# VHH binders against Fibroin light chain (FIBL): the designs that were tried, part 25

Target 1, 244 residues: Fibroin light chain (FIBL), of Bombyx mori (Silk moth) (p21828)
Amino acid sequence: SVTINQYSDNEIPRDIDDGKASSVISRAWDYVDDTDKSIAILNVQEILKDMASQGDYASQASAVAQTAGIIAHLSAGIPGDACAAANVINSYTDGVRSGNFAGFRQSLGPFFGHVGQNLNLINQLVINPGQLRYSVGPALGCAGGGRIYDFEAAWDAILASSDSSFLNEEYCIVKRLYNSRNSQSNNIAAYITAHLLPPVAQVFHQSAGSITDLLRGVGNGNDATGLVANAQRYIAQAASQVHV
Key: E = the ipSAE of ESMFold2; O = the ipSAE of ESMFold2 at other seeds; V2 = 0.75 times the mean of E and O plus 0.25 times the DockQ between their complexes.

## First folded at step 13 (VHH; framework vhh_nb_b201)

Design p_TTL (from m_W58 with S52T S56T I103L; at its last look DockQ between E and O 0.39; V2 from the best seeds 0.00; counts 0 for: pae E 9.1 > 2)
Fold by ESMFold2, look of step 13:
Structure p_TTL (fold): chain B 244 residues (1-244), chain A 122 residues (1-122)
Amino acid sequence: as target 1 above (244 residues)
Amino acid sequence: QVQLQESGGGLVQAGGSLRLSCAASGFTFSDYGMGWYRQAPGKEREFVALITWRGTTWYADSVKGRFTISRDNAKNTVYLQMNSLKPEDTAVYYCAAGDLIYLSESEEYDYWGQGTQVTVSS
């Protein structure tokens, strides 16, 4: 059994942007409206907007974190790979099967390092929109480019962790992205799956306020360099608290 | 068995309007996204409009502002209101249904209608 509840509730923020997270993510989505997207990605966007409109912090935090990850991936002119996501997914599912999470703990540094690089790309939507065309997403390089992981075992764990109707809808969408022949779709499936692994989701739960500040800055057209650094710092702090 | 039956096609002068209907049966309509596609002679089938089961709409750039997709879940019917029609809109229009339809991949659709001809003359 995974004992994810070792995080202290006393350190969980109770409110994101005074209940206005949906407005924040909607403005951020406008920056990537001209990218080619599959209908499945559009459905994810709508689920996340609805989730951000809920009154509870957990739904808002999940919507904000997933939005940031997807926008970051869509911001690069040349997509990176999903190897860090695949590794954290496989390390987690191996831990669930065996009870040994040492591999999972080792996978967190590379994964959150990639998250941090992707946050820099979000700021580029404001600072250097012309340069964005030539940007290259982060890549680790691995067999299959990040397509090789136990998708169903990961989603079994994700769905078992929550009764959220949004997660059930999201599973169907992400499964189509996972099975697509398009590598960008496959990468987004891996990123979403990794973000929703229960202990990873807790990191984003704790850091959602700083990610919200970043998305607000970008959505308002502001240079968000300091907000990127702040979000990276909060994510690193939350990641250091992952137990099992 | 599942059926999608389009109607409302025909001949219309440029600048005119038509409303296409697609009646669905044999599946739980409210659980499905519905789309309209078209195929002109000698061309590949192309996306026109989509409405998701959540009600979100998406349009091809060539029809944006002129076409409106809507659905009536009580009647198991999706509609395409086509205004300001141009000769380039001439095609066979197909209704499609699927759970989370992908724009670029024809194999992702679960069900297709038989099509209805729309002809726009100068």
Scores: ipSAE 0.011, ipTM 0.372, lowest interface PAE 9.1, mean pLDDT 81
Fold by ESMFold2 at other seeds, look of step 13:
Parts: C-alpha cells; sequence; structure tokens
Structure p_TTL (fold): chain B 244 residues (1-244), chain A 122 residues (1-122)
C-alpha cells in the first residue's frame, strides 16, 4: 500500500510494502544481475537492501528510490550524462553558501524530468529487454558530462542532515564512484548524491510508495507502463511542493 | 608503501586442499573490497572470488561450493580456502583490493599482489 503520510516515521510508523521492501528491491536487482558491475555498486546494493529491511518508512523510501535510479542507469546500453544531477548539486551547495536557493529551485524541474526518463528504462527491462542495448540513457548535455561538481560540500550537507550509519558508509562508496573513469559509475554517483540532498530526499520520501509499486511490477515480470506514469506523476507533484 | 603479499600456494594432488592468504599493508584495509583472480597459462586473468567490506561474498560458477573467501580486518588479511581441487584450477592466483574492480574484468583497480602459483596434479 502507498501512503501519503507527511508525518515522520517515528510518529506514525508504516512499512512501504508490508515489511517486504527488501524483497521488492532484491527481485528488481535480479534484472540487472547480468550487467558488469563494480565492487562499489555491489556494496551500494547491499547497503540499500539493509536500509529496505529497517522498520522505518524513511529508510525504506530511500532504499527504494535509490534502487530504482541505479537500476535504470545500469540498464541503458549507452550511458547518458550526469548534467542534471550535477546542476542540482551545485545549485544546492551554492544556496547553502549564499543563503539564496533560487538557483536550486530552478534546477529541480530538469533533474526530476531526468529521473522520470530513467524510470521508463526500468520497465523496458521487462517489455523490451533486447532493445536496451540500443538505448541511450538520458542526457542533458554539458561540458564534462556533469562528472565534476561540488561533491564534498554536498556530502557535508547530506551527512549533517542525518546521523545514519548507512549514509556514512554510502559516502565512502559513492566517493569511489565519483572518482571512477567509468561514465556509468560517475552518473550513478551523481544520482545518489543529488537524491540524498535533504530537499530532494523529501520528494522521494513522499513518492516512494509509487516507486515501490513500479519495482514490484517489474520484479514480478509485469508490464509496468501505467506504474511508471503513476510514479512520474507523484514525483512531479512532490517536487512542486519543495520548500527550502 | 602499499603491499599485498600472497602465500599458501604450491603443488597439490587432485581432490586436495590449499588455503591462500593475502596480507595487506599501507592502506585502510577495512575500506576495500578484496578479491582473488587467477591466470592459467595462455589464458586471460579471470575472477575467482571477492568479499566486500561488508562481508558479502561472490564466486565464479566454476569454484562455487569448493572455494570460500573470508577476511580478518583485525589482521588486514584475506583468505581463500580451496577444497576439492581439480587440475583446471592450476593457475597463478592474485590478490586484489579495490571497489572499482568489476566481477568479470578490471576496469580500474587500486592494488594487486604479485601472485602465488597453485598447481594441481592428476
Amino acid sequence: as target 1 above (244 residues)
Amino acid sequence: QVQLQESGGGLVQAGGSLRLSCAASGFTFSDYGMGWYRQAPGKEREFVALITWRGTTWYADSVKGRFTISRDNAKNTVYLQMNSLKPEDTAVYYCAAGDLIYLSESEEYDYWGQGTQVTVSS
């Protein structure tokens, strides 16, 4: 069951999928098991499975949303770029330094549009698996492909917002992906970093139920076209309500 | 100076066992994934086993059920217990450390050992 609950998980606890979020993401990960993954990606996968096994909604929501994005990035035959994510990261860190978040607010539309395009790729794993090798991941286009951004300042803000041991461990791994020469690794690092920025994480917190439904549909081998559209709609709605 | 030093290789009869060790120094061992790779004469280096810093293990199909990888972070050492050895396991075995080492082939890695010979006779 999807929940539109604005309370913290400490006040009104609710599992995203009746305590089965870890099984949902585990089945979804099986669809990219054939992809050549770095050890760093395997470590992220394990962290996210552990997060999904926690009893609180926030951990489950974060695990589901990150899993969806990472699987999408792994599924494209030709990597896209990190430009939308890098822009939201830099705009956020500029806002933290200056106190002015107007640039950050402007960056959200392109970023969540990019996320929505990646969700389409997840469904293609089921309905058009032979066509994915021809697909190009979403690309906004910018100098350097968005691989360089204010990584350390972003993670300072992420870690300051939570005392989670998962985030500390994830920082170490994502830093390896950020420093990789592999463009897919760089794109995943940017996606995770952007996703975890506190205002962005709130969007995924609110839309996680619909993303869970999508991953369950894909994990069960079902055509999830309607579930993709639903997840895109909830993400867009949550994004329109961002307050910084 | 970063060092990965393998030991425990040698000659063994088919069906026998060996335990390889890899002692690490010069870096924060607990922050790295550790793996074993092997290279037979005339063949490309291939993945054998890895263990993540969280302790999750992965194995090549050819060794699953016969080989066990483990790590001791207090001793900065990774192990490969090899049981039921076959002549096709004959190779130089390399210890590796990194989180960018791919399961099927390395794109980018931080550290490799010098290798230790394992020879399995009929």
Scores: ipSAE 0.175, ipTM 0.593, lowest interface PAE 5.7, mean pLDDT 83
ESMFold2 (binder alone), look of step 13: mean pLDDT 86; pTM 0.875

Design p_W14 (from m_W58 with Y109W; at its last look DockQ between E and O 0.77; V2 from the best seeds 0.00; counts 0 for: pae E 8.6 > 2)
Fold by ESMFold2 at other seeds, look of step 13:
Structure p_W14 (fold): chain B 244 residues (1-244), chain A 122 residues (1-122)
Amino acid sequence: as target 1 above (244 residues)
Amino acid sequence: QVQLQESGGGLVQAGGSLRLSCAASGFTFSDYGMGWYRQAPGKEREFVALISWRGSTWYADSVKGRFTISRDNAKNTVYLQMNSLKPEDTAVYYCAAGDLIYISESEEWDYWGQGTQVTVSS
């Protein structure tokens, strides 16, 4: 309400704050046709919008990162696989059991590279919607398509790292997606689980601002090519600093 | 075992209102999304409305602004309030329950009711 010549409090704040991140997520989700979503995916969408409306940065960062990953996966005409997610989940849970995280550290580059490739698909919702049906999501091509990982061990670690009631609700939904016979549901379960592994969530915590900028650009109907590149760069930088 | 039991159908004049109810038993109601579908004589069953277990709603374009879906988890009941009814709304209305189905996949819902007739004259 107070205006200063050099800076105005009436200017719209950046979208990682409470309520603004929820709006950014809501607009981005509207680009994915509801007929491409299951009831369970609609519920994840609503949980993420509620998380984005919380007053803390960590909840908002988690919500924007998961939203970007899910809508990227849903936007391809032929879905990719979840092999990068399954590999990082299994490498992490193996590390928790053994105390040896070398395999997990090795899995991070391929996983975040795959995440970066998925971010390119988000921009296609705006600039090439007619070509989206011919797109193919990134895939590593492993046996099982990324269905084989220790779901319960991963979620034990996730829930132990936070007391968020949203994560408890999300666990219940993601478990249904994990147990589905539908491969798209299984892929989304793996990506959500991987995004929420504590060291992975820290990468997204550090890079969430750039991901929010990307979602805002797409949600506003803007060509976000430069924002994709920026998000990829920030993710890679944060990933290079992971310690576990 | 599992039952979805619709009620509230009947004959109504164009412009009128009806409220359908669907009472559920034999499963944990609060864990499921609920939907309404309808089938007119000689036509395929079509989506009408859906409410997720968190309360989010989705509507077919033909009913937006006229129909409202709601749920009462304490009574294990989903409702469809139908206002401004038109003769084209005449159909058997079915309630359904599921959680992993896509809205467009009407035959993949886990449970279906037996239907209630709605007839809109004029």
Scores: ipSAE 0.191, ipTM 0.611, lowest interface PAE 5.0, mean pLDDT 83
Fold by ESMFold2, look of step 14:
Structure p_W14 (fold): chain B 244 residues (1-244), chain A 122 residues (1-122)
Amino acid sequence: as target 1 above (244 residues)
Amino acid sequence: QVQLQESGGGLVQAGGSLRLSCAASGFTFSDYGMGWYRQAPGKEREFVALISWRGSTWYADSVKGRFTISRDNAKNTVYLQMNSLKPEDTAVYYCAAGDLIYISESEEWDYWGQGTQVTVSS
């Protein structure tokens, strides 16, 4: 007989394959006023709800992670920039072209640090909803504010790495966001693109349980400070294990 | 060249119905979201309804349950079915097209029609 540890080392409290991911996503979206979203963002919301309703873990994890990132970005009254996302996108696509991913590996720490800072903004929807209109999203400062990256090369890699039919529809929507004259739309395009880069998506695949708990807490109207800290810890752990 | 042409406006008694149409040309209709706005004299233009290119719909609170937006991509046309009309629905109704629109910002829409008058009498 062999003694089996009943829980993984990460101890994820909930199974995201049970269809609850779609409910969690829907309730989290209720905290973002529809008038604060573009029509393209509303379409992304619908794709992510459909993706979360699939029976496979990868679709559910992707939907949860993207939802958290988008809601975090929409939480600030004045958008920050997308420089962290653009840097990781360009570093990755350069690695694909050259076969040398050293630059990409160096971009991961700053990118996931930025993601972690953004998760704090999600909790502000519950704690300080009136204060959010005065907040400014995180900004690193770079040429073009994060609008300059090889969008098509990134999406070639994203689409080649997955059999998900939802990604083809999402590509069309994100391309509209990328080509928009609106800086918030451009930022969201960069963050969605960065989230879906294959090695980045794997980090979120591994941390999806903690992100699901965070969104559930926010969606239930609970102060999620501890859940933010937990999600940040799991993301950092998963990011430290990336090899490309 | 893009054209949006509204039709179906007119005079109707309170409690009645009208169906507005907006025929579009000059762009790939199935790639665009479509919306309806209205403006009464002396008031700001206000959001009525929109339908995304994916088919999702959103409505102003003042029209929910009474108005229905729909689209026919084969005919490049968006519709607004207006039921249980009230005198406060009296306005010029405009259709709009865009692929990236914040509902609260009418200036973000790429194209606008010339409008059609709807008048609801007591």
Scores: ipSAE 0.011, ipTM 0.405, lowest interface PAE 8.6, mean pLDDT 81
ESMFold2, look of step 13: ipSAE 0.006; ipTM 0.338
ESMFold2 (binder alone), look of step 13: mean pLDDT 86; pTM 0.879
ESMFold2 (binder alone), look of step 14: mean pLDDT 86; pTM 0.878
ESMFold2 at other seeds, look of step 14: ipSAE 0.023; ipTM 0.462

## First folded at step 14 (VHH)

Design s_14 (framework vhh_nb_b201; at its last look DockQ between E and O 0.49; V2 from the best seeds 0.00; counts 0 for: pae E 10.2 > 2)
Fold by ESMFold2 at other seeds, look of step 14:
Structure s_14 (fold): chain B 244 residues (1-244), chain A 120 residues (1-120)
Amino acid sequence: as target 1 above (244 residues)
Amino acid sequence: QVQLQESGGGLVQAGGSLRLSCAASGFTFSDYGMGWYRQAPGKEREFVALISWRGSTWYADSVKGRFTISRDNAKNTVYLQMNSLKPEDTAVYYCAAGDLIYISEEWDYWGQGTQVTVSS
């Protein structure tokens, strides 16, 4: 289950751009338009656009966070791996099975640090697009490249946390990405799964406004360096308050 | 027992129209993306169109605005409506199914092909 923290004056998250999240997402996707895509990745893109079109904050926040993670992964000319995502997934599912979340708590810093590095890549799509085609995405070099994790246990926890019909549909598609022979599809499956783990999803729920600001700046063709720093700060603050 | 069977090919005059069909069996059709490729004599196979399981479509630049891909999940069939046909559209057209869309990568299943010939 997801634990929702009570907000204070200095912890109130920025609001998501209500009614416009779908257009922000659509413009951000245009920057990866020339990248080869699997049909399953295109289907995830359509689900996320539909989620962003809903009137509720939680759906919009989830769509924005997942979009940012996927776009960041697709931005580098040579893909990184999904090892940070696989590690947080395995640490969380181990915690659910054992009742001991110490490993999961230890995995959060490295995972959100990796997320922050990926946010920098999103800004580079605008300010250094020629440079990105020579770039190498972040890679930790674990066994299987981030493919080895308990997919079904993770999704059991995700689906137990919400009755959203979007999550049920997304499960089916992400399972196809997970089972694909394409390593980029496998990496996207790991990123989506990690973003949707209940305590991770709470971090993104609180920081979604800052991520939306970043995607808007990038979508408008603007240097978003300050927006990256702001999103990193909100993510770090929300991550410090995680309760499992 | 996976089968993809194309039909609807034939001879047509330039400027004319033709509709190809591809009937699928042996897998859960509604879970798969469907695509059309074509191969002219002496050339490599090239992408024409695809449609996702959710109905989103993509087209090669050479056919954009003239061809329309669609699907009927109740009949396990994908269609390619080809309008304003040109002699350079002459080729064997192949139906494909899969969850990969990287154009340079293999689809999971392929049909046998149907000939389309456009005369001037």
Scores: ipSAE 0.018, ipTM 0.451, lowest interface PAE 8.1, mean pLDDT 81
Fold by ESMFold2, look of step 14:
Structure s_14 (fold): chain B 244 residues (1-244), chain A 120 residues (1-120)
Amino acid sequence: as target 1 above (244 residues)
Amino acid sequence: QVQLQESGGGLVQAGGSLRLSCAASGFTFSDYGMGWYRQAPGKEREFVALISWRGSTWYADSVKGRFTISRDNAKNTVYLQMNSLKPEDTAVYYCAAGDLIYISEEWDYWGQGTQVTVSS
C-alpha cells in the first residue's frame, strides 16, 4: 500500500486523559522518544492504540498489557533479553502438542516475575529519568535470546483462540520483528507473543484494570510506585489461578 | 546484490525545492523501511526522515513541515520532497534501508549519497 504524507504529521497534541485504555496507552507511549523506536515497533504502537480505542474489552486489556511490557523493555538503559518469554512460549506450545501443561505451569512464575520487574522500570521513566539510562534490563543469557521458540506454533494457537482482526495484522508485524536481525526487535516479538498466549492473556485480562491505572499514572507524569506494587500483586494472584 | 541509488540532488537557491529519489534493487522493497540521512562537511551523519514498510512516516525536528518522505512500492523507489530549502540543508543525502532496525542504530543498506547545495 502507499502512504499519503502530510505536513506536520509528527506534531500531534497529547491525547486528553479520560482514564480509558486508548488515552492511557497513547499518553504512556509519549515517554518513549519516536527516534529511539524501530520502524516495526512504531507500527506495533499504532495497532495497540487502535485495539485500545476500537476493540472489545479483551482486545483493550491485551493492548494495555502489551504496551506496558514493550515500554518497560524499551526503557532500560542496557537492554535485557527475552529468555523468560521464550521459555513460556516453548512450554506452552509443547503443552498444546502433548496435552501435558506441567512445564508450562512451571514456566509461569519466572515469566511473571520478569513482567513484574519490568513494571518497576516503566515507573522509573517518571520518577528517576536520569538514573534510567544506567538501568539493566532482566537478562537470563540463554542462547538465541528472543528467537529460540516455535514462533509459528505459538501464533497458530493465538490466532485459533480469537476472532480479533487486530491479531491477524499484529501477527504480520510481529513476524517481521521475530525475523529481524536486530536483537531488541526479536525480544519485543517474544514479549508480545508470550503476552498473547491464551492462558497468559487471561492473566492480563484479569489484571488489566491495575495495569491501566499504572500506565495512567506514568502517562500523567505521576509517581506510580504504589500502582506498580498493585499491578504486580494482581498479576501474581491471577497467575497462581491458571488452570490448563 | 543490494543497491540503493540516489538521484535528484543539485544546486538550488534558498527557498527553492528539490525532490530526491532512491531506486532500490536486490531485496524485497515492500518488506523494508526506508530512510534519508544527511551529512554536512565536518559533521556526523544525521537522521532526516523515514517511512515504514506499513507506510508510517517520521521526521527530524529540523525538517518537519518542509520535507515529505514517500514511497512507490511498484517502482521500488523512495522519495524525499524538500521544500523551503535553507543553506543549512546543504549536505550529502543518503538513502538507507532497514528490515526492522531502530532509527538510532545502523541500517542494513546505504546508498552512495547525492549532494544538495542550497545557496543564498
Scores: ipSAE 0.006, ipTM 0.340, lowest interface PAE 10.2, mean pLDDT 81
ESMFold2 (binder alone), look of step 14: mean pLDDT 87; pTM 0.887

Design s_7m (from m_W58, 22 letters changed; framework vhh_7mjh_2; at its last look DockQ between E and O 0.40; V2 from the best seeds 0.00; counts 0 for: pae E 9.4 > 2)
Fold by ESMFold2, look of step 14:
Structure s_7m (fold): chain B 244 residues (1-244), chain A 122 residues (1-122)
Amino acid sequence: as target 1 above (244 residues)
Amino acid sequence: EVQLVESGGGLVQPGGSLRLSCAASGFTFSDYGMSWVRQAPGKGLEWIGLISWRGSTWYNPSLKSLVTISRDNSKNTLYLQMNSLRAEDTATYYCAAGDLIYISESEEYDYWGQGTTVTVSS
């Protein structure tokens, strides 16, 4: 189904590009080396392309946000970690169990700050493609590099929030990524899981238009520096409105 | 107990075609990506290709014009169609299951078959 939301600050978010989101994310995927990806990551790519081809805004927004996170992780030659994602996952699930969301609220700043840094990495695929191979992704540091979090509790909350055939398929695939011995797969699992937590998904739902603009700019080979700044601003605006 | 059982191997003439099957049991076949891998006598493993649970395929570039991978989830069966076979295609052919496999990282397969031998002889 479609959802249309108003911002509390009287801002109207940019509409996601209906019907063209699938083309936008497909072109953006072409910039990352896919010869060394696991079959599970390729399956996620297929699901996200299918979601982006749906006619409803919510599916398109989810596909765009997840694609941006995955591409950013794949773009650096030395991967960063998934610690911001793991922290927000654990803080949220702790809040659900205890009724105390203070830790979750504290985790949002670092997580969305990390998302903002990742958006800059996506732009580097156009600006500095040859040098990006030698770059180091953002790392916050934590036990296990972001592999240690309550995966099943998080997905219980995600699946309870929506009866979506795409979420059920995605759960199975992301669980394989989570259980992989490959650190790239583990990081992708953490980022997807964090993006889909219900309060986090609300942020990306409201900011998806700006993220789509960024991916379109990158996919067309354009320097997207201004689009990165715009996406960061819309994410910050949406994050200020998070209610648990 | 999980089992992957290859069949359809044997002797074939150069230029001929052969279809291998891999029957799966003991796990949810439709949740897994499936691969074909071969090992020529005295050689290491060579990845042939894989098929996702949704049916998308990826192939070793050197083999992609010669092979086709398909699956039938209703029968828990993976297939490898090979055409225009050459003597160099003589090998033991294995099927393997796993969602979490980089193309060159065979230790990540969750399950392996015992193999079926194909001999291409003039």
Scores: ipSAE 0.011, ipTM 0.388, lowest interface PAE 9.4, mean pLDDT 80
Fold by ESMFold2 at other seeds, look of step 14:
Structure s_7m (fold): chain B 244 residues (1-244), chain A 122 residues (1-122)
Amino acid sequence: as target 1 above (244 residues)
Amino acid sequence: EVQLVESGGGLVQPGGSLRLSCAASGFTFSDYGMSWVRQAPGKGLEWIGLISWRGSTWYNPSLKSLVTISRDNSKNTLYLQMNSLRAEDTATYYCAAGDLIYISESEEYDYWGQGTTVTVSS
């Protein structure tokens, strides 16, 4: 049998926390540096660091929110499912085609509930690292685990919302995660896709400050229990105000 | 048919340098992540590093200062530059390609080369 561990040629001293999104993200990623990751996840990490370095808040907020979701998924020893994300994706794309977003609005509570459960896992990287490999990621439970959904229609909507070259490159990478045989990769693809849907991205745009504080706390090695609760509260507040 | 063919192996003196090549055919090289893996006689496989289709590189920390991976998409060729070679670097060196690679799971490599042998001896 073969044992190969994850490695990075960028394993230099940890970045100094200068308060900027790029350093916050970089320091948080160090906590999952030795987890089993695909090369596609490593490329997403690079894209998100570049996004966090942009001068505009929207790029920074998107990078922070996606990083939190990906780290949360990597923090579970056994992947959960993509059912909540797939439901929000399918209900949104159905709404775009039909003009009826009632199904999408109903899908938001379960999805952001799952996001909140995932945020609890991030804190465990710091306070209980030895127990994470036994943890199971959040699962809503649906046929097929939610790994097949209207991927192309969702990304059409995402790309139409921005001219960012980062999103075009990210689409190619996330499509590889979507088509992977690995359930963790599939779950991450679903959550990135759901995170970037325009009305969902607006929730994370509004919540990004609290998510940044959470990632900073984790990146500094601090127990972030209160920061998780705060991020969950701001996400719930922003989600309650979604208009389509 | 997909092929990965390594070349450039041979006998080198300790402290020497060597560049291995991996010529790829039968697939769209620029769409694939590529890795180098080695196997010393009587030992298991040891991962050296990988280069993504985006061009990012990751290395085994124990080898990081000794190796450099690069690719030339116009020539469908992957390279491994090795410096300051020692007797412990004697091994068969393989290139591998994957549509998506999980570092800890060998099933993520879709294609493997046949290997090229490097012997470091005085």
Scores: ipSAE 0.011, ipTM 0.434, lowest interface PAE 8.7, mean pLDDT 82
ESMFold2 (binder alone), look of step 14: mean pLDDT 82; pTM 0.825

